VH-VL binders against Uncharacterized protein mtre-1 (mtre-1). Designs and how they scored, part 5

Target 1, 142 residues: Uncharacterized protein mtre-1 (mtre-1), of Caenorhabditis elegans (q09347)
Amino acid sequence: YHQYRELKCSTPTNSIRGGPDRAECHLVLKAEELETGRPVPTGLGCWQEDHDGEEREYCDIVCPKSHTVFISYIDQGHRACFNFITYQVEKRNDEHVLWRSGKCLNSTVNYRIGCKFDDPFETQFKSDNEIFAHLRARARRV

## First folded at step 13 (VH-VL; from i2 with heavy chain E100Y)

Design j4
Fold by ESMFold2 at other seeds, look of step 13:
Structure j4 (fold): chain C 142 residues (1-142), chain A 122 residues (1-122), chain B 111 residues (1-111)
Amino acid sequence: as target 1 above (142 residues)
Amino acid sequence: EVQLVQSGAEVKKPGESLKISCKGSGYSFTSHWIGWVRQMPGKGLEWMGIIYPGDSDTRYSPSFQGQVTISADKSISTAYLQWSSLKASDTAMYYCARLYWSGDYFSLFDYWGQGTLVTVSS
Amino acid sequence: QSVLTQPPSVSGAPGQRVTISCTGSSSNIGDFYDVHWYQQLPGTAPKLLIYGNSNRPSGVPDRFSGSKSGTSASLAITGLQSEDEADYYCQSYDKSLSGYVFGGGTKLTVL
């Protein structure tokens, strides 16, 4: 069973390499790779943590209990987002998050993400309302 | 207060070009998707497409792909709907609407512009 | 025409209860996607009335309520008033059309 996500991050000037402004990110939920998708409000499900003295921004990509998560495409011009260096998908318990750091935090970048599941996604969420509640509850912990 | 203010009514002839506008205020324009909806005379609402002004990512309803151009200028908080060559069948009311309510729910059109009447006649 | 079917018109006397149906399919209302309702008063733009099947935005009277069951949704208006005379549209997301869809609209007449 498959689900698709886009994580869209942009700056006010649409800078594609480490400008002065932090990017704002939002998730787009897709059941099929080629569809309009359902955008999540900007910032919802994203938060910041320090990791060994490095600031990171984490975003929940809403792929819980997925056995395989992959980034199929990264749209960025001047490269500021490097896998395992300034971004990565990380598993926390049964959840997956994407973090960014360094100059990637100040860069316009779009991620296309695929998630594979053993069970239908609808066994975890019955509607968009439940996804919203999940993301809001995570934001409350920040 | 969130507001979407559209450009005024237009009377055009077939074959002419047209660009109508929708200016957003009272919210972060670059952080919300905005859509266009057509209402033909005496008919219902039809979704045309959406745009994310933050990066100009634009997605069209299959019925309108190639028929119109949706764009935005984030420096002046304005979205546009554009025809290169109008037809009589383009006569309709056109609304812009913001996709999703900030901080409460999403996947809905929470604020609407007042509409722009486009009349195309010989 | 629309994949969401609404009756073209409904009517009721002041004080009565009316309902407006919105019938979809397994690709929209009968699937993952919630239903929203819009009111369009004569000569005005649509306005959000009900979201997420049953929630009211601030400023919408509690005379308006919504529900969803199976592949259908319903808007109920109790204590009908003359200012409720308008067109009403349901809206959902449709997986097969990969986008947003509105019902055909229902004209409510207050007798």
Scores: ipSAE 0.635, ipTM 0.877, lowest interface PAE 2.0, mean pLDDT 88
Fold by ESMFold2 at other seeds, fold request of step 14:
Structure j4 (fold): chain C 142 residues (1-142), chain A 122 residues (1-122), chain B 111 residues (1-111)
Amino acid sequence: as target 1 above (142 residues)
Amino acid sequence: EVQLVQSGAEVKKPGESLKISCKGSGYSFTSHWIGWVRQMPGKGLEWMGIIYPGDSDTRYSPSFQGQVTISADKSISTAYLQWSSLKASDTAMYYCARLYWSGDYFSLFDYWGQGTLVTVSS
Amino acid sequence: QSVLTQPPSVSGAPGQRVTISCTGSSSNIGDFYDVHWYQQLPGTAPKLLIYGNSNRPSGVPDRFSGSKSGTSASLAITGLQSEDEADYYCQSYDKSLSGYVFGGGTKLTVL
């Protein structure tokens, strides 16, 4: 059982290297890898945490209880985002989040993400409205 | 106030090129997907495609892939729909619309432009 | 033709109730995608009328309501008034077509 996500992060000037402007991110929800997808409102399901004195921005990628999460592709022109250094997919209990830090926070970058499940995704969400509610509640839970 | 203002009506001949515009105001243009919708005379609404002006990511309906070009200039908060060679069958009203959310639901078109009538006749 | 089927026309007398159907499939309405409705008054652009199957935006009268069941959705108009004469479109997302879809439209005539 598969689900696909894009996490699209862009600055006002579409800067591909770190600069003065913070990138804003949004998810695109896809059931198939090559579909148009359903964009989620910008910023929804994202928040900041301090990690050992460095700011990180975390975004929920809506793959709860997934047994396998992988980044299949990273679209960035200049490498401001380095795996395990300035970004990573992290598992928190039954949730998967993507965090970014450093110059990656101020860079245009798009992630293509795949998630594999043991059970159909519909066992967790019955509608796009439930996904929206999950992401909206994210700020209150954090 | 959120507004989408489209360019004026066009009268063209087959084979001519055309670029029509949709200027957004009252919201963050670069953080919202915007779509184009065709309405042929006496017919219904047809989704043509969407663009994310923040990075120019453009996605087309299969029915329109390769027949039109959707683009944006985020420095002037404007999206475009263009044809390299118009056909008489392109005669229609063309709307831009913002793809966003209302309440706690998404994947809807919450604001629409006034429409641009394109007439192509020989 | 659209994958969302609407009757081409519907009519009713003032004060009556009318319904407009929107029939889809398991790849759109039958999946977990929401249904939205738009009103297009004569000579004007479409306007959001119902969102998320059954919700009214600010300014839309209580006499408009929506519902979704199985692979179909329905728009109901009670207390029909002459200003309700318009074209009505349902809209959803279809995973097989990989995109947004509008119904074929329904012309409402107030008798």
Scores: ipSAE 0.652, ipTM 0.880, lowest interface PAE 1.8, mean pLDDT 89
Fold by ESMFold2, fold request of step 14:
Structure j4 (fold): chain C 142 residues (1-142), chain A 122 residues (1-122), chain B 111 residues (1-111)
Amino acid sequence: as target 1 above (142 residues)
Amino acid sequence: EVQLVQSGAEVKKPGESLKISCKGSGYSFTSHWIGWVRQMPGKGLEWMGIIYPGDSDTRYSPSFQGQVTISADKSISTAYLQWSSLKASDTAMYYCARLYWSGDYFSLFDYWGQGTLVTVSS
Amino acid sequence: QSVLTQPPSVSGAPGQRVTISCTGSSSNIGDFYDVHWYQQLPGTAPKLLIYGNSNRPSGVPDRFSGSKSGTSASLAITGLQSEDEADYYCQSYDKSLSGYVFGGGTKLTVL
């Protein structure tokens, strides 16, 4: 069973790599690889943490209890986002999050993400309303 | 006070080009997807495509892929719908609408422009 | 035919109840995707009427209600008034290559 996600992060200008403005991110929910997708409100399900003095922004990618999560493609005009250095998918409890740091925080980047499950996704969420509520509760904890 | 204000009615001949506009105000234009919807005379609503003005990511309905160009200029909070060569069958009302959320629900069009009537005739 | 099927027209007298159906498939309404409804008064742009299957935006009278079951959705209008004469569209999301989808529209005539 599979699900797809896009995490779309952009700065106001899109032309400034590592510039003065923080990128704003939103998730796009997809059940199949080729569908248009359903955009989640910008910023919903994202929060900031310090990690050993380094600022990180985490975004929930809505792949709970997934056994395999991977980034299949990264679309960026400038190379500020490097796997394991300035971004990574991380498992927290039964949830998966993507964090960004360094110059990646201030850069336009789009991630294509795949998630694989043992059970149908519908066993986790019965509607888009439940996904929205999940992401809103995440933002409230930050 | 979210507003979507569209350009005025157009009367064109077949083969001419056209670019109509939709200016958003009262919200963060670059962080919301904008869609275009066609309504042919006496017919229903047809989703044409959406654009994210923040990075100009565009996605088209299969029926409209390759038929029109959707674009945006985020510096002036404006989305566009464009034809390179109009046909008589392009005669329709065209709406822009914000793809967003209401309450805890999303994947809906919460605010609509007033519409732009395009008439293509000899 | 459109992806979502609506009757082309319905009619009712003032004060009556009318319903408008919206029939889809397992790839849209039959999945967990919500149904939204829009009202288009004569000569005006569409306006959000019902969202998330059954919720009313501020300013929409409670005589408008919606529901979803299986692969279908319904809009009900009670206490019909002459100003309700309009076209009504359902809208959802289709997980196939169609994306956002509208019903063909239903013209409501108040007799």
Scores: ipSAE 0.619, ipTM 0.861, lowest interface PAE 2.0, mean pLDDT 88
Fold by ESMFold2 at other seeds, look of step 15:
Structure j4 (fold): chain C 142 residues (1-142), chain A 122 residues (1-122), chain B 111 residues (1-111)
Amino acid sequence: as target 1 above (142 residues)
Amino acid sequence: EVQLVQSGAEVKKPGESLKISCKGSGYSFTSHWIGWVRQMPGKGLEWMGIIYPGDSDTRYSPSFQGQVTISADKSISTAYLQWSSLKASDTAMYYCARLYWSGDYFSLFDYWGQGTLVTVSS
Amino acid sequence: QSVLTQPPSVSGAPGQRVTISCTGSSSNIGDFYDVHWYQQLPGTAPKLLIYGNSNRPSGVPDRFSGSKSGTSASLAITGLQSEDEADYYCQSYDKSLSGYVFGGGTKLTVL
């Protein structure tokens, strides 16, 4: 059973290689890889944490209990976002989050993400309202 | 107050080009998707496509892919719908609408423009 | 024809209750995608009436209500008034069409 996500992060000037302004991100929810998708409001489901003195911004990608999560494509133009260095998909309990750090925080970047489940995604959420409520409930971690 | 203001009615002949506009105000134009909806005379509403003005990411309904061009100019908070060569079958009312949420939901058209009537005849 | 089927017309007398159905399939309403309703008064643009199956935006009277069951949704209007005369559209998302879909519309006539 598959679900797909886009995490779209952009700065006010669309800076693609870091700059003075922090990027803001929003998620696009997809049941099929090639569809229009259902955009989530900008900023919803993202928060900041300190990790060993390094600032990180985490975004929930709404793939709970997924056994496989992969980034199929990353669109950034110029490289400021490096896997395992300035971004990574991380499993936190039964949730999956994508974090960014360093110059990636100030860069325009779009992620295309796939999630594989043992059970239909609808067993996790009964409606889009439940997904939205889940994302509203995310709190910053310090 | 959120407001979407569209350009005025158009009367055209087949083969002519046309670009109609939708100006958004009272909200962050670059952080909301905006869509175009067609209503043929005496018919229902049809979704044509959406655009994210922040980066110009544009997505079309399969029925309208290649038939029209959707674009935006974020410096003047304006979205556009355009035809390179109009057909009589393009005669319709065209609405722009913001794709976002009201209350607790997303994936809905919460604010609509007043509409632009396009008439293609002769 | 639209993948969301609505009756072409419905009528009722002032003060009566009317319902407008919206029938879809497992690729839209029968999945977890929400249903939204729009009112289009004569000569005007559509206006959001009901969202997320059953919620009313500010300014919409509580005599309008919505529900969703199985592959269908329903809009109910109680205490029918002459100003309710309009076209009504349901709207959802369809995973097979990869996009947004509107019902064919229902013309409500107040007798």
Scores: ipSAE 0.470, ipTM 0.843, lowest interface PAE 3.1, mean pLDDT 87
Fold by ESMFold2, fold request of step 14:
Structure j4 (fold): chain C 142 residues (1-142), chain A 122 residues (1-122), chain B 111 residues (1-111)
Amino acid sequence: as target 1 above (142 residues)
Amino acid sequence: EVQLVQSGAEVKKPGESLKISCKGSGYSFTSHWIGWVRQMPGKGLEWMGIIYPGDSDTRYSPSFQGQVTISADKSISTAYLQWSSLKASDTAMYYCARLYWSGDYFSLFDYWGQGTLVTVSS
Amino acid sequence: QSVLTQPPSVSGAPGQRVTISCTGSSSNIGDFYDVHWYQQLPGTAPKLLIYGNSNRPSGVPDRFSGSKSGTSASLAITGLQSEDEADYYCQSYDKSLSGYVFGGGTKLTVL
């Protein structure tokens, strides 16, 4: 069973090499890879943590209990976001998050993400309100 | 304080081009998707497409793909809807609307422009 | 033809209760996608009336209420007033059409 996500991060000036302004990110929820999707409010489900003295911003991808999460495409133009260096998809407690750090925090970048599940996604969330509550609880933990 | 202000009514002939505008104020223009909605005379509302002004990501309803162009200029907080060659069947009221989170939900149009009447007649 | 089906018109006398239905399918309302309602007064732009199936934005009187069940949603107006005379549209998301969908609209006449 598949679900798709976009994580869209942009700065006010659309800087792609890192700049003075922090990018703001929002998730786009998709059942099919190329559909229009349902944008989640900017910033919802994202939070900051320090990791070994490095600031990271984590965003919940809403793929709980997914056994496979992959980035099918990344649109950044110039390379300020490097896998395993300034961003990574990471599994936490049966959930998946994407974190960004360094110059990637201040860069416009869009991720296309796929998630594979053993069970239909509809067995995990019964409504948009449940997805929203999940994302709100994520932000509150920070 | 959120406002979407559209350009004025247009009277055009078939074959002419047209670009109408929607200026947003009172919120972060680049952090919200903007949609365009058509209302033909005496008919209901039809979603045409959406744009994210932050990066100009534009998505169209299948019914309108290739029929219009949606764009934005984030430096002046303005979204656009344009036709390269108008037809009489394009006569309609056109609304812009913000796609936004309202309280505890998303995927709704919470603020609407006043509308732009486009009349295409010979 | 609209993806979401609404009755073309409904009517009621002042003080009465009316309901407006919005019927979809398993690809929209029948899935977990929420239903939103808009009021369009004569000569004006649509205005958000109900969101997330049953929530009222600030400034909307509590005599307006919404619900969703199965593949259908309903807007109820109690204590009908002459100012309620308008067109009403439901809206949702359809996964098979890959986008946002509106009902065909319902003209409410206050008798």
Scores: ipSAE 0.544, ipTM 0.852, lowest interface PAE 2.6, mean pLDDT 87

